# VH-VL binders against Large ribosomal subunit protein uL10m (mRpL10): the designs that were tried, part 281

Target 1, 224 residues: Large ribosomal subunit protein uL10m (mRpL10), of Drosophila melanogaster (Fruit fly) (q9vpl3)
Amino acid sequence: RGKINIQRPKAPHYERARVVAVTQPKYPELPKAKSCFKTRAERTQQQQENPYNEIIAREVRNWLDHSRLVAFFHLSSITADDIFRVRVQLHKQNLHLKSYGSKIIEQAVKNTRYEAIVPLFHSNHCIVFSPDPEKTAALLRIVRRVPQMVLLGGIVEETMLSRNQLVAYAQMPGLHAVQAQLVQTLSQAPGHLIQQLQAHQNSFVQVLDVHAKNQMNEETPKST
Below, E stands for the ipSAE of ESMFold2; O stands for the ipSAE of OpenDDE; V2 stands for 0.75 times the mean of E and O plus 0.25 times the DockQ between their complexes.

## First folded at step 16 (VH-VL)

Design kc5 (from hb46 with heavy chain K31R; framework fv_imvotamab_arm2; at its last fold request DockQ between E and O 0.28; V2 from the best seeds 0.66)
Fold by ESMFold2, look of step 16:
Structure kc5 (fold): chain C 224 residues (1-224), chain A 118 residues (1-118), chain B 112 residues (1-112)
Amino acid sequence: as target 1 above (224 residues)
Amino acid sequence: EVQLVQSGAEVKKPGESLKISCKGSGYSFTRYWIGWVRQMPGKGLEWMGIIYPSDSYTRYSPSFQGQVTISADKSITTAYLQWSSLKASDTAMYYCARHWAYSSFDYWGQGTLVTVSS
Amino acid sequence: DIVMTQTPLSSPVTLGQPASISCRSSQSLVKSDGDTYLSWLQQRPGQPPRLLIYDISNRFSGVPDRFSGSGAGTDFTLKISRVEAEDVGVYYCMQHTHYPWTFGGGTKVEIK
């Protein structure tokens, strides 16, 4: 970041000047030494907190708060052209494909009911947001033709659903009465259902682990 | 109905302080951002900054950093724009606007005209 | 800061004829999340701005079908298919992909 870039070829005068500058103070009295220490502390704080992460995490929280449908996918290697085509198809259905760093996701969901989603972001991933939960069927129809996007689970009407539950939800008629009955049933027995949802979340993680092992074994035939 | 109602026009002298308000109603105030936009006489729009009222997180345009303070009181669903010492160059129309994930500035306040002259 | 350049600065149009407004950004408006955050605002004389188009091409609630948006990357267009008397005013593009958020300089639409 100095006047002589690090990327420039090593010039004898640069290396010689750098060594001399390190061994001999040029500018500073006592204030410079104190300022250098402060600058390192400031850099550490800035790197740890990263102001970009702070605002982007709040943007993600805002997407989560306003989305009646959120779907989480594992994302395998995919070309820029293919992901762009998928994004366009999804956007036509008011489905918004996004990806974020795991630190941003952790920060976005900290101290919220959505902290349970953090383990889903151990690997390459993407998220689809929509204000329209009736678009779940359209989402799954579009993604069925995209093997690089593997459904992990989702959130519908602020309720976490496993992969299988989300698929089952998508198969239900889009009638408001059916959707209201499902939400009403879940909310009418919160104690027992909360415990079962917690157990299903743990089972969901275990199923993902078993699924990954089974897919790996089927793709790589055994050999001694 | 979503509404942003701003405080009335102000006539001030250079050096005076001022705090103008933007009261949001008809929606969940803490779930939406509030931004402030300046329009100097006969000129275009300038983004001043944005606040997330849930935790008062604020981001300023570099042009306005240190020049104004953006704040919010979520208990009365009101955002504020504040000067500690007005300058004649602060004479302008000031708008608040609501922002969220699925849209841009979708609802705007009616504007607050601030006139700073001796 | 992202500079948003609008052309033309003034667009006198015969009533009932189309108008087209261009907005060019100094950098791509594709955000790191994969989406593009480009909006169009209308400011009628003596009124606050109002949202017309968000996400490049989505009409906001209550905006007539004669308004349409298009574009990608750095080049964006607002079209008015048949200009009416109520369309007189200044139109702004706005990006909220990059901080700080910035507006175009405006395009004044007038009836000749």
Scores: ipSAE 0.729, ipTM 0.889, lowest interface PAE 1.1, mean pLDDT 80
Fold by OpenDDE, fold request of step 17:
Structure kc5 (fold): chain C 224 residues (1-224), chain A 118 residues (1-118), chain B 112 residues (1-112)
Amino acid sequence: as target 1 above (224 residues)
Amino acid sequence: EVQLVQSGAEVKKPGESLKISCKGSGYSFTRYWIGWVRQMPGKGLEWMGIIYPSDSYTRYSPSFQGQVTISADKSITTAYLQWSSLKASDTAMYYCARHWAYSSFDYWGQGTLVTVSS
Amino acid sequence: DIVMTQTPLSSPVTLGQPASISCRSSQSLVKSDGDTYLSWLQQRPGQPPRLLIYDISNRFSGVPDRFSGSGAGTDFTLKISRVEAEDVGVYYCMQHTHYPWTFGGGTKVEIK
């Protein structure tokens, strides 16, 4: 009795094959989770003058107007699951990850102070919004773990920043810390001035004392 | 401090026109939405519409579309709700409220009572 | 239009006891990006509405910690851990995920 090849079973008899084919449960294809990130082509096709696009454009504008931190990212071959994970992480920090079509963004920012961002949106992109500019460091920390998200630049406190500038900003002590440092520096300035003034006075007194001592030594007659 | 101050109570007759106001202060008026909400006597809240004062983009509830006009004057940081012809059924308290992306209607006006009686 | 259904209509509560209000939407309030825009408002007698909770569970500034929001999809809950006298009023849920924005019918919280 030949060893039943369990790795490559012989094709069943034609009749059995027919029965197996008919009895194979047709599992409903799990609705492909519509990738939250529509391909550029899909985004472009849907951008017919759909009243819906206007609503979304207004939403984008709303996010821009209320955000003190906006970061722009290029997305390189990222899965929906990965995006979801990142979104959850960002959301915990009150960072909001959004993705919009390029045309919608163009519509949203047309004739606004944000129009300069349009050239950034030529491929798959996402935007992160925050009302708190102090979350920049947290944002960069989270995104660093996601190689598929490439920072392009951002807006902080209504100022457009390059990638490098945004990174530098994240490394800066918070405005309050800077202000505190400034206050400390300013508060130390009088002390330093006083010290410098006192140092000169002290040095002068020392020089005078040395001079006085030398004069006294010259006036003491060597009593032979 | 963020404040929305609405115009005073109005008593009108059916068929008359009315324009009530909501003045915003303590924030950048052009960056936030202003919504209008109706509350009939002893009833719940009804969303009427919203306006973005920067460019006067407006959205209406279908129930109020064509019945009222929402407008804004950004120069004086004021939003308006207007009727061309009042009905007795328009008798209600009207609230304006600020809306933005990171919350909801976070600040509310004190309300304007509109009474329409023959 | 999305219909927001609140239950109960009236909630008589003893001082110091917890209260719970439910809000159900006729459709999912989850956007394609996963965000859900549901808010809870409080209206005290003779006063304008006040924001309590936004984005399902975030307390607005100045709102006491005894207020909490929870839920997902179509079912949402506002909880008051310990009802105080100042909590008397009507509570509304509001969805602003989809136009037109809609309010629940309100829940009246009263002290027994």
Scores: ipSAE 0.853, ipTM 0.936, lowest interface PAE 0.6, mean pLDDT 87
ESMFold2 (binder alone), look of step 16: mean pLDDT 93; pTM 0.955
OpenDDE, look of step 16: ipSAE 0.778; ipTM 0.893
ESMFold2, fold request of step 17: ipSAE 0.694, 0.716, 0.728; ipTM 0.871, 0.879, 0.889
ESMFold2 (binder alone), fold request of step 17: mean pLDDT 93, 93, 92; pTM 0.950, 0.950, 0.948
OpenDDE, fold request of step 17: ipSAE 0.821, 0.816; ipTM 0.915, 0.913

Design kc6 (from kc1 with heavy chain S28K; framework fv_imvotamab_arm2; at its last look DockQ between E and O 0.26; V2 from the best seeds 0.64)
Fold by ESMFold2, look of step 16:
Structure kc6 (fold): chain C 224 residues (1-224), chain A 118 residues (1-118), chain B 112 residues (1-112)
Amino acid sequence: as target 1 above (224 residues)
Amino acid sequence: EVQLVQSGAEVKKPGESLKISCKGSGYKFTKYWIGWVRQMPGKGLEWMGIIYPSDSYTRYSPSFQGQVTISADKSITTAYLQWSSLKASDTAMYYCARHWAYSSFDYWGQGTLVTVSS
Amino acid sequence: DIVMTQTPLSSPVTLGQPASISCRSSQSLVKSDGDTYLSWLQQRPGQPPRLLIYDISNRFSGVPDRFSGSGAGTDFTLKISRVEAEDVGVYYCMQHTEYPWTFGGGTKVEIK
């Protein structure tokens, strides 16, 4: 038997508003949706924020320029206490959780290869910056326990990676480890080694090609 | 080795112009901000403004807006602080300092003492 | 403008004893990006300032572990666990959360 007195919830808009309030962390608040008509105070705030956007966009550019790892997340409803705990855990790994408005991101990446990231910031989001790309595994381990943060993709060593590519990168041994595995394989017994080399001829070329491209990227300054 | 080396001490009269310099070395100059800080004799620190040398974007403290000019020449990795007309109240030590995303003012110049008196 | 208030103004300490310096901001130092931008500087007599602590509690390279920072929101503390002779000088807190960036008035640490 159901409730016949109420065909619709008395306050469906209150349930929506409650969800929105829960998604606003204790730290910065995202800009609220604007109405079709703006008051004088709202226009004054927008005019004051134009100089703010210019300097904050350069701060974001500076984060991007100094970060060898950048990860983008969709952010669902999360309490201020939960996001604070995640921020603290990430910070211990030199991972810096941040959020910016889409106008600021657009200005920050204008005329760069990263212009394609702007649409990711039209919805609720967060970004993680780090100078240490080897912290990708730690990042994914920490956020695995945070279902409110949904990985969208990232940037590693100035290369855009999809979600699956970033996960694969996190599992990949470092360049020196790849080189060590190659040396160790080559030092095995001659007959055993010949069989391995024949089976991995194309793999050898691919590993050496990746190594050469990685060295070129390390020797080449960023094009931005 | 990151270094910020400032130009030498100056003794000036009121009304004279002055341009002091801050040369950065040991890092990629255009990837870091340079800020200027004043310290009047026996007083604390005052933030004057900051410049992003990549495009020369500047932001001034309201107390110094219109009183000084901050500029940079990225080809010689040098930032500048300039007065068109000095006042006796400009007598102070002036520092430049480097700023970037993962830290605060992490490296400071040695300071330039500016003395303005008749 | 964010006003930064330091206490005490002067802190005479005996060598080997701890010192504690407080910094209070007129508003929260949590920036819209989610981070808190509070730093501590040391200025020894006749020298330029140098960075000790950034991001509330991170020691800068080469800073001894006797220096520690803590705090949140509007209240921050720098502690020196055992004061040494080289620690004489003026200590400043600084915020770079909001423009203009501002400093505390300074706390003079001296050996008594």
Scores: ipSAE 0.716, ipTM 0.872, lowest interface PAE 1.1, mean pLDDT 80
Fold by OpenDDE, look of step 16:
Structure kc6 (fold): chain C 224 residues (1-224), chain A 118 residues (1-118), chain B 112 residues (1-112)
Amino acid sequence: as target 1 above (224 residues)
Amino acid sequence: EVQLVQSGAEVKKPGESLKISCKGSGYKFTKYWIGWVRQMPGKGLEWMGIIYPSDSYTRYSPSFQGQVTISADKSITTAYLQWSSLKASDTAMYYCARHWAYSSFDYWGQGTLVTVSS
Amino acid sequence: DIVMTQTPLSSPVTLGQPASISCRSSQSLVKSDGDTYLSWLQQRPGQPPRLLIYDISNRFSGVPDRFSGSGAGTDFTLKISRVEAEDVGVYYCMQHTEYPWTFGGGTKVEIK
């Protein structure tokens, strides 16, 4: 009596196969995890219908006005979980990650000094805000580990910076260090100038002294 | 140092108008919100509304909408709370407070006591 | 409107002992961006309110280390590790996640 091949069961008779196919529990497709990121279309539609657009726009304005560091990022195929993880990391550094629709941003920055940022928001983007510009290095360190976040540029101390400029800024010594260096340099400058001015005078005096000494030696008659 | 200084105590009759003030100093007045909070005698704190002095954008609590007017004059770094017609029920301490995006109501005025009695 | 419920209403505490105040919101205070805007205020007798804690757990400048805030979503707690005489007053939680902003009813801390 042949060992029932449990590994490759013979295909059931056509009728049985049909019954099995029909009786297979149709598990409701797990609701496709609505990507926590509403599609741009969904966001735009929600923005059009949301009576709170003005409120949100004011919020954006508030964040911009209170922030000394603002960084703009493009988001490329990032998951909600990844965003959450990054948000937590950023928050620990007093960096606040926010995402707004393009229309909201446009409304928020209309007729302001920030109007130039509007073109940055044509795709999926996020903004990181901080009251401390010294956190730029920390920000870049964190987002370096997140390839889905692409730095586009930012605002530091009310100045718009390119991506490269932000990276350079993060590498710069703190303002106090730069100020200290400047003070040191400035404090040394007068000393060098005085030395240079004095050097010429001292040389002149030395030449005159040598001449005077030589003249005195010529006037002393050798008393034979 | 950041300071909010409010106008002095007021004694008024029902039906009278009143405008109290809150002057901010020691910070950039146009970059922070100013909120008003009511405290009735022996009661808790009630949020009335806030104003952004830069453009005078204002939000009210529904309970106070139409009952009071919040305004600001950025030129003199002063916020105002006003009534067109006072009621006895308006008797309370009124506080102004600065609001910042990265914190909360971080600095408060000393309060203005308003007494409305016949 | 978000209702903020504080418990207890009164907290008699012995000097040097810890105190704990609870604040519960009627709905989640987590905003869509993940931030939670909950603050704790202290009001001493005859004084204006003072900010103690913002963003659930951040101590405001000048606030002693004995004050700490914790919580998430709808449940928040203010703790005083060792109550001092100067800590007598009424404590309020406040949400500013959604308009209108709302305060808790207050908790009176007094010395036994």
Scores: ipSAE 0.814, ipTM 0.909, lowest interface PAE 0.7, mean pLDDT 87
ESMFold2 (binder alone), look of step 16: mean pLDDT 93; pTM 0.953

Design kc7 (from kc1 with light chain D35E; framework fv_imvotamab_arm2; at its last look DockQ between E and O 0.31; V2 from the best seeds 0.63)
Fold by OpenDDE, look of step 16:
Structure kc7 (fold): chain C 224 residues (1-224), chain A 118 residues (1-118), chain B 112 residues (1-112)
Amino acid sequence: as target 1 above (224 residues)
Amino acid sequence: EVQLVQSGAEVKKPGESLKISCKGSGYSFTKYWIGWVRQMPGKGLEWMGIIYPSDSYTRYSPSFQGQVTISADKSITTAYLQWSSLKASDTAMYYCARHWAYSSFDYWGQGTLVTVSS
Amino acid sequence: DIVMTQTPLSSPVTLGQPASISCRSSQSLVKSDGETYLSWLQQRPGQPPRLLIYDISNRFSGVPDRFSGSGAGTDFTLKISRVEAEDVGVYYCMQHTEYPWTFGGGTKVEIK
């Protein structure tokens, strides 16, 4: 009695195959995890109908006005779970990740100093806010681990910075360190100036001294 | 130091108008919200509304909508709460408070007691 | 409107003992940005309210370490590890996630 080949079962008879195909439990397609990221179209439609757009725009303005660090990111194929994970990490550092519609941003920054940021919001984007500009390094460290977040630029102390400038800023010593260096440099400057000023005076005195000594030597009568 | 200083206690009759003030100092007045909170005698706190002094954008509690007017003068860093016609039921302590995006109502005024009696 | 319910209404506490105040919201206080805007305020007798805790668990500047906040979603707790005489007063939770902003009814902390 031939060993039932369990590895390649003979295709069932056509009728059996049909019954099996029909009786296969149609597992409801797991609702395609609606990417928590509403498509741009969905977001735009929701924004048009949302009576709270003004409220949200005011919120955005509030965050901008209170933040000393603002970073803009493009989001590329990021999942809701990934966003959540990043949000948690950022939050621990008092960095606040938010996402707004382009229309809301436009409304929020209209006729303000922030109007230049509007072009950054044509794609999927998020914004990170912080009251502390010293957190820039921490921010960059966290987002380096998230390839789906691409830094576009930012605002630090009310100054718009490019991506490269923001990276450079993060590498700079703290303001206090820079101030300390400046003070040290400035404290050394007067010393050099005084030395230079004194150098001329000292040279002049030396020349005069030599001249005086030579005159004294000429006036010493050769006592025959 | 951040401070909110409110106007003094008021005693009024029903039907009279009233405007109380809250002056902010020690911070950028235009960058923070100012909220008003009512506390009736022996009762809890009630949020009345908030204003953004930079452009005077205002939000009211539905319970206070149309009953009071919140305004601000950024030139003198002062917020206002006003009634066109006071009622006896308006007798309460009124607080102004600063609201910051990264916290909450972080600084409060000393309060203004308003007494409305016939 | 989001209703904030505090319990207990009164909390008599012995000096040096811990106190716990609960605040429950009628709806989730988690905003679309994932943040929860819940604060705790202290009002001492005859004084204006003072901010104790913001964002559920962050102590405001100058607030003693004996105060701590916790919670998520709809349930929040303020804890005082060791009650001191200066802690007597009424404590309020506040939500500012959605308009209108609302306060809890308050919890009176008193010394036994």
Scores: ipSAE 0.801, ipTM 0.901, lowest interface PAE 0.7, mean pLDDT 87
Fold by ESMFold2, look of step 16:
Structure kc7 (fold): chain C 224 residues (1-224), chain A 118 residues (1-118), chain B 112 residues (1-112)
Amino acid sequence: as target 1 above (224 residues)
Amino acid sequence: EVQLVQSGAEVKKPGESLKISCKGSGYSFTKYWIGWVRQMPGKGLEWMGIIYPSDSYTRYSPSFQGQVTISADKSITTAYLQWSSLKASDTAMYYCARHWAYSSFDYWGQGTLVTVSS
Amino acid sequence: DIVMTQTPLSSPVTLGQPASISCRSSQSLVKSDGETYLSWLQQRPGQPPRLLIYDISNRFSGVPDRFSGSGAGTDFTLKISRVEAEDVGVYYCMQHTEYPWTFGGGTKVEIK
């Protein structure tokens, strides 16, 4: 693009050549040059755009595959200085703030278990990646001071978590093994787990027991 | 332990074909990219291209586009660099290196010396 | 293509003294995802390159803390706080922000 004059056939000249062709027979039609010229230019432009999207989408997939923590945010208008400060704070915690076009995200997760995240990228957004899920609490503390970043949800240990589930995960006392087990439990009962955690003073064992007992009590009629 | 083990040195004549290999071990091969880097004798490093072995997607440096073929066989965790017709100017050391999200070219093969002379 | 220019070409240094290597890119190394992809490699004589620093300033596993990286935009620096005999070799900066990926021309560190 920009050199469209070179890429264009001389169409008006070819239209006047139709008058000449009536008086001077020509075997090849002059409009062929117009068609071939435009087709080559269109192919070149499409090829440039396609290679960019294809490789960047695979880079995003690679970030998703290697990150035990992924958090998704809505991003409202923010100055370059403010977002830079946030990026620096996050980077100190091995948290990697990134943004991508929505088409690249769609291509990156197509036909994967992560395809459900696509609607989150309909509006302006950013993503935070980390190899260390224990940094979830640090992430949420830093972002709490940044009202332009609104948590939408995340992925921990390859399990998708809602906003509320991710917040609950961040509040749990954590060894890696305990955190992985808790993530699995949180994905099973998102609506009630935070309430149970608070009622039992964040005891991981007790929360698991109460969750199992609450499921049994819902099936048992109340005694009188 | 992450290792990239390359095939041995090659001595070839101009016009011959060649395929050298890079076998990865100690990690999940399909979750990492493999890149190829040329180093001419006494000179610096030059990026040739990269492959994503999961689906064999390949990107080449313009300087090498059409000059070499990068491929991978994920079933044997091996990447390849291939010439259909070698030139004397292809005489160099060739390295493979792996790339992933959190760092780039973190592990390198030992190199394959390719010598092309009549 | 992003041109990576290293200075100095050669850095003879006395054992135990610091060394500083500069790398300048022809354009910003900030990638479309918002991060900067600048790495430093070391190549000892007769050996393959090895990663020292990634993401401008992060030391790779097993790299001594006498190596440090800094910089922003188009200007980056690798520092060796106390050069040791094992640090002899050629150092390269590398960008993987934009395809094709490119290297600096190298800086030879040697003991004088």
Scores: ipSAE 0.664, ipTM 0.845, lowest interface PAE 1.3, mean pLDDT 79
ESMFold2 (binder alone), look of step 16: mean pLDDT 93; pTM 0.954

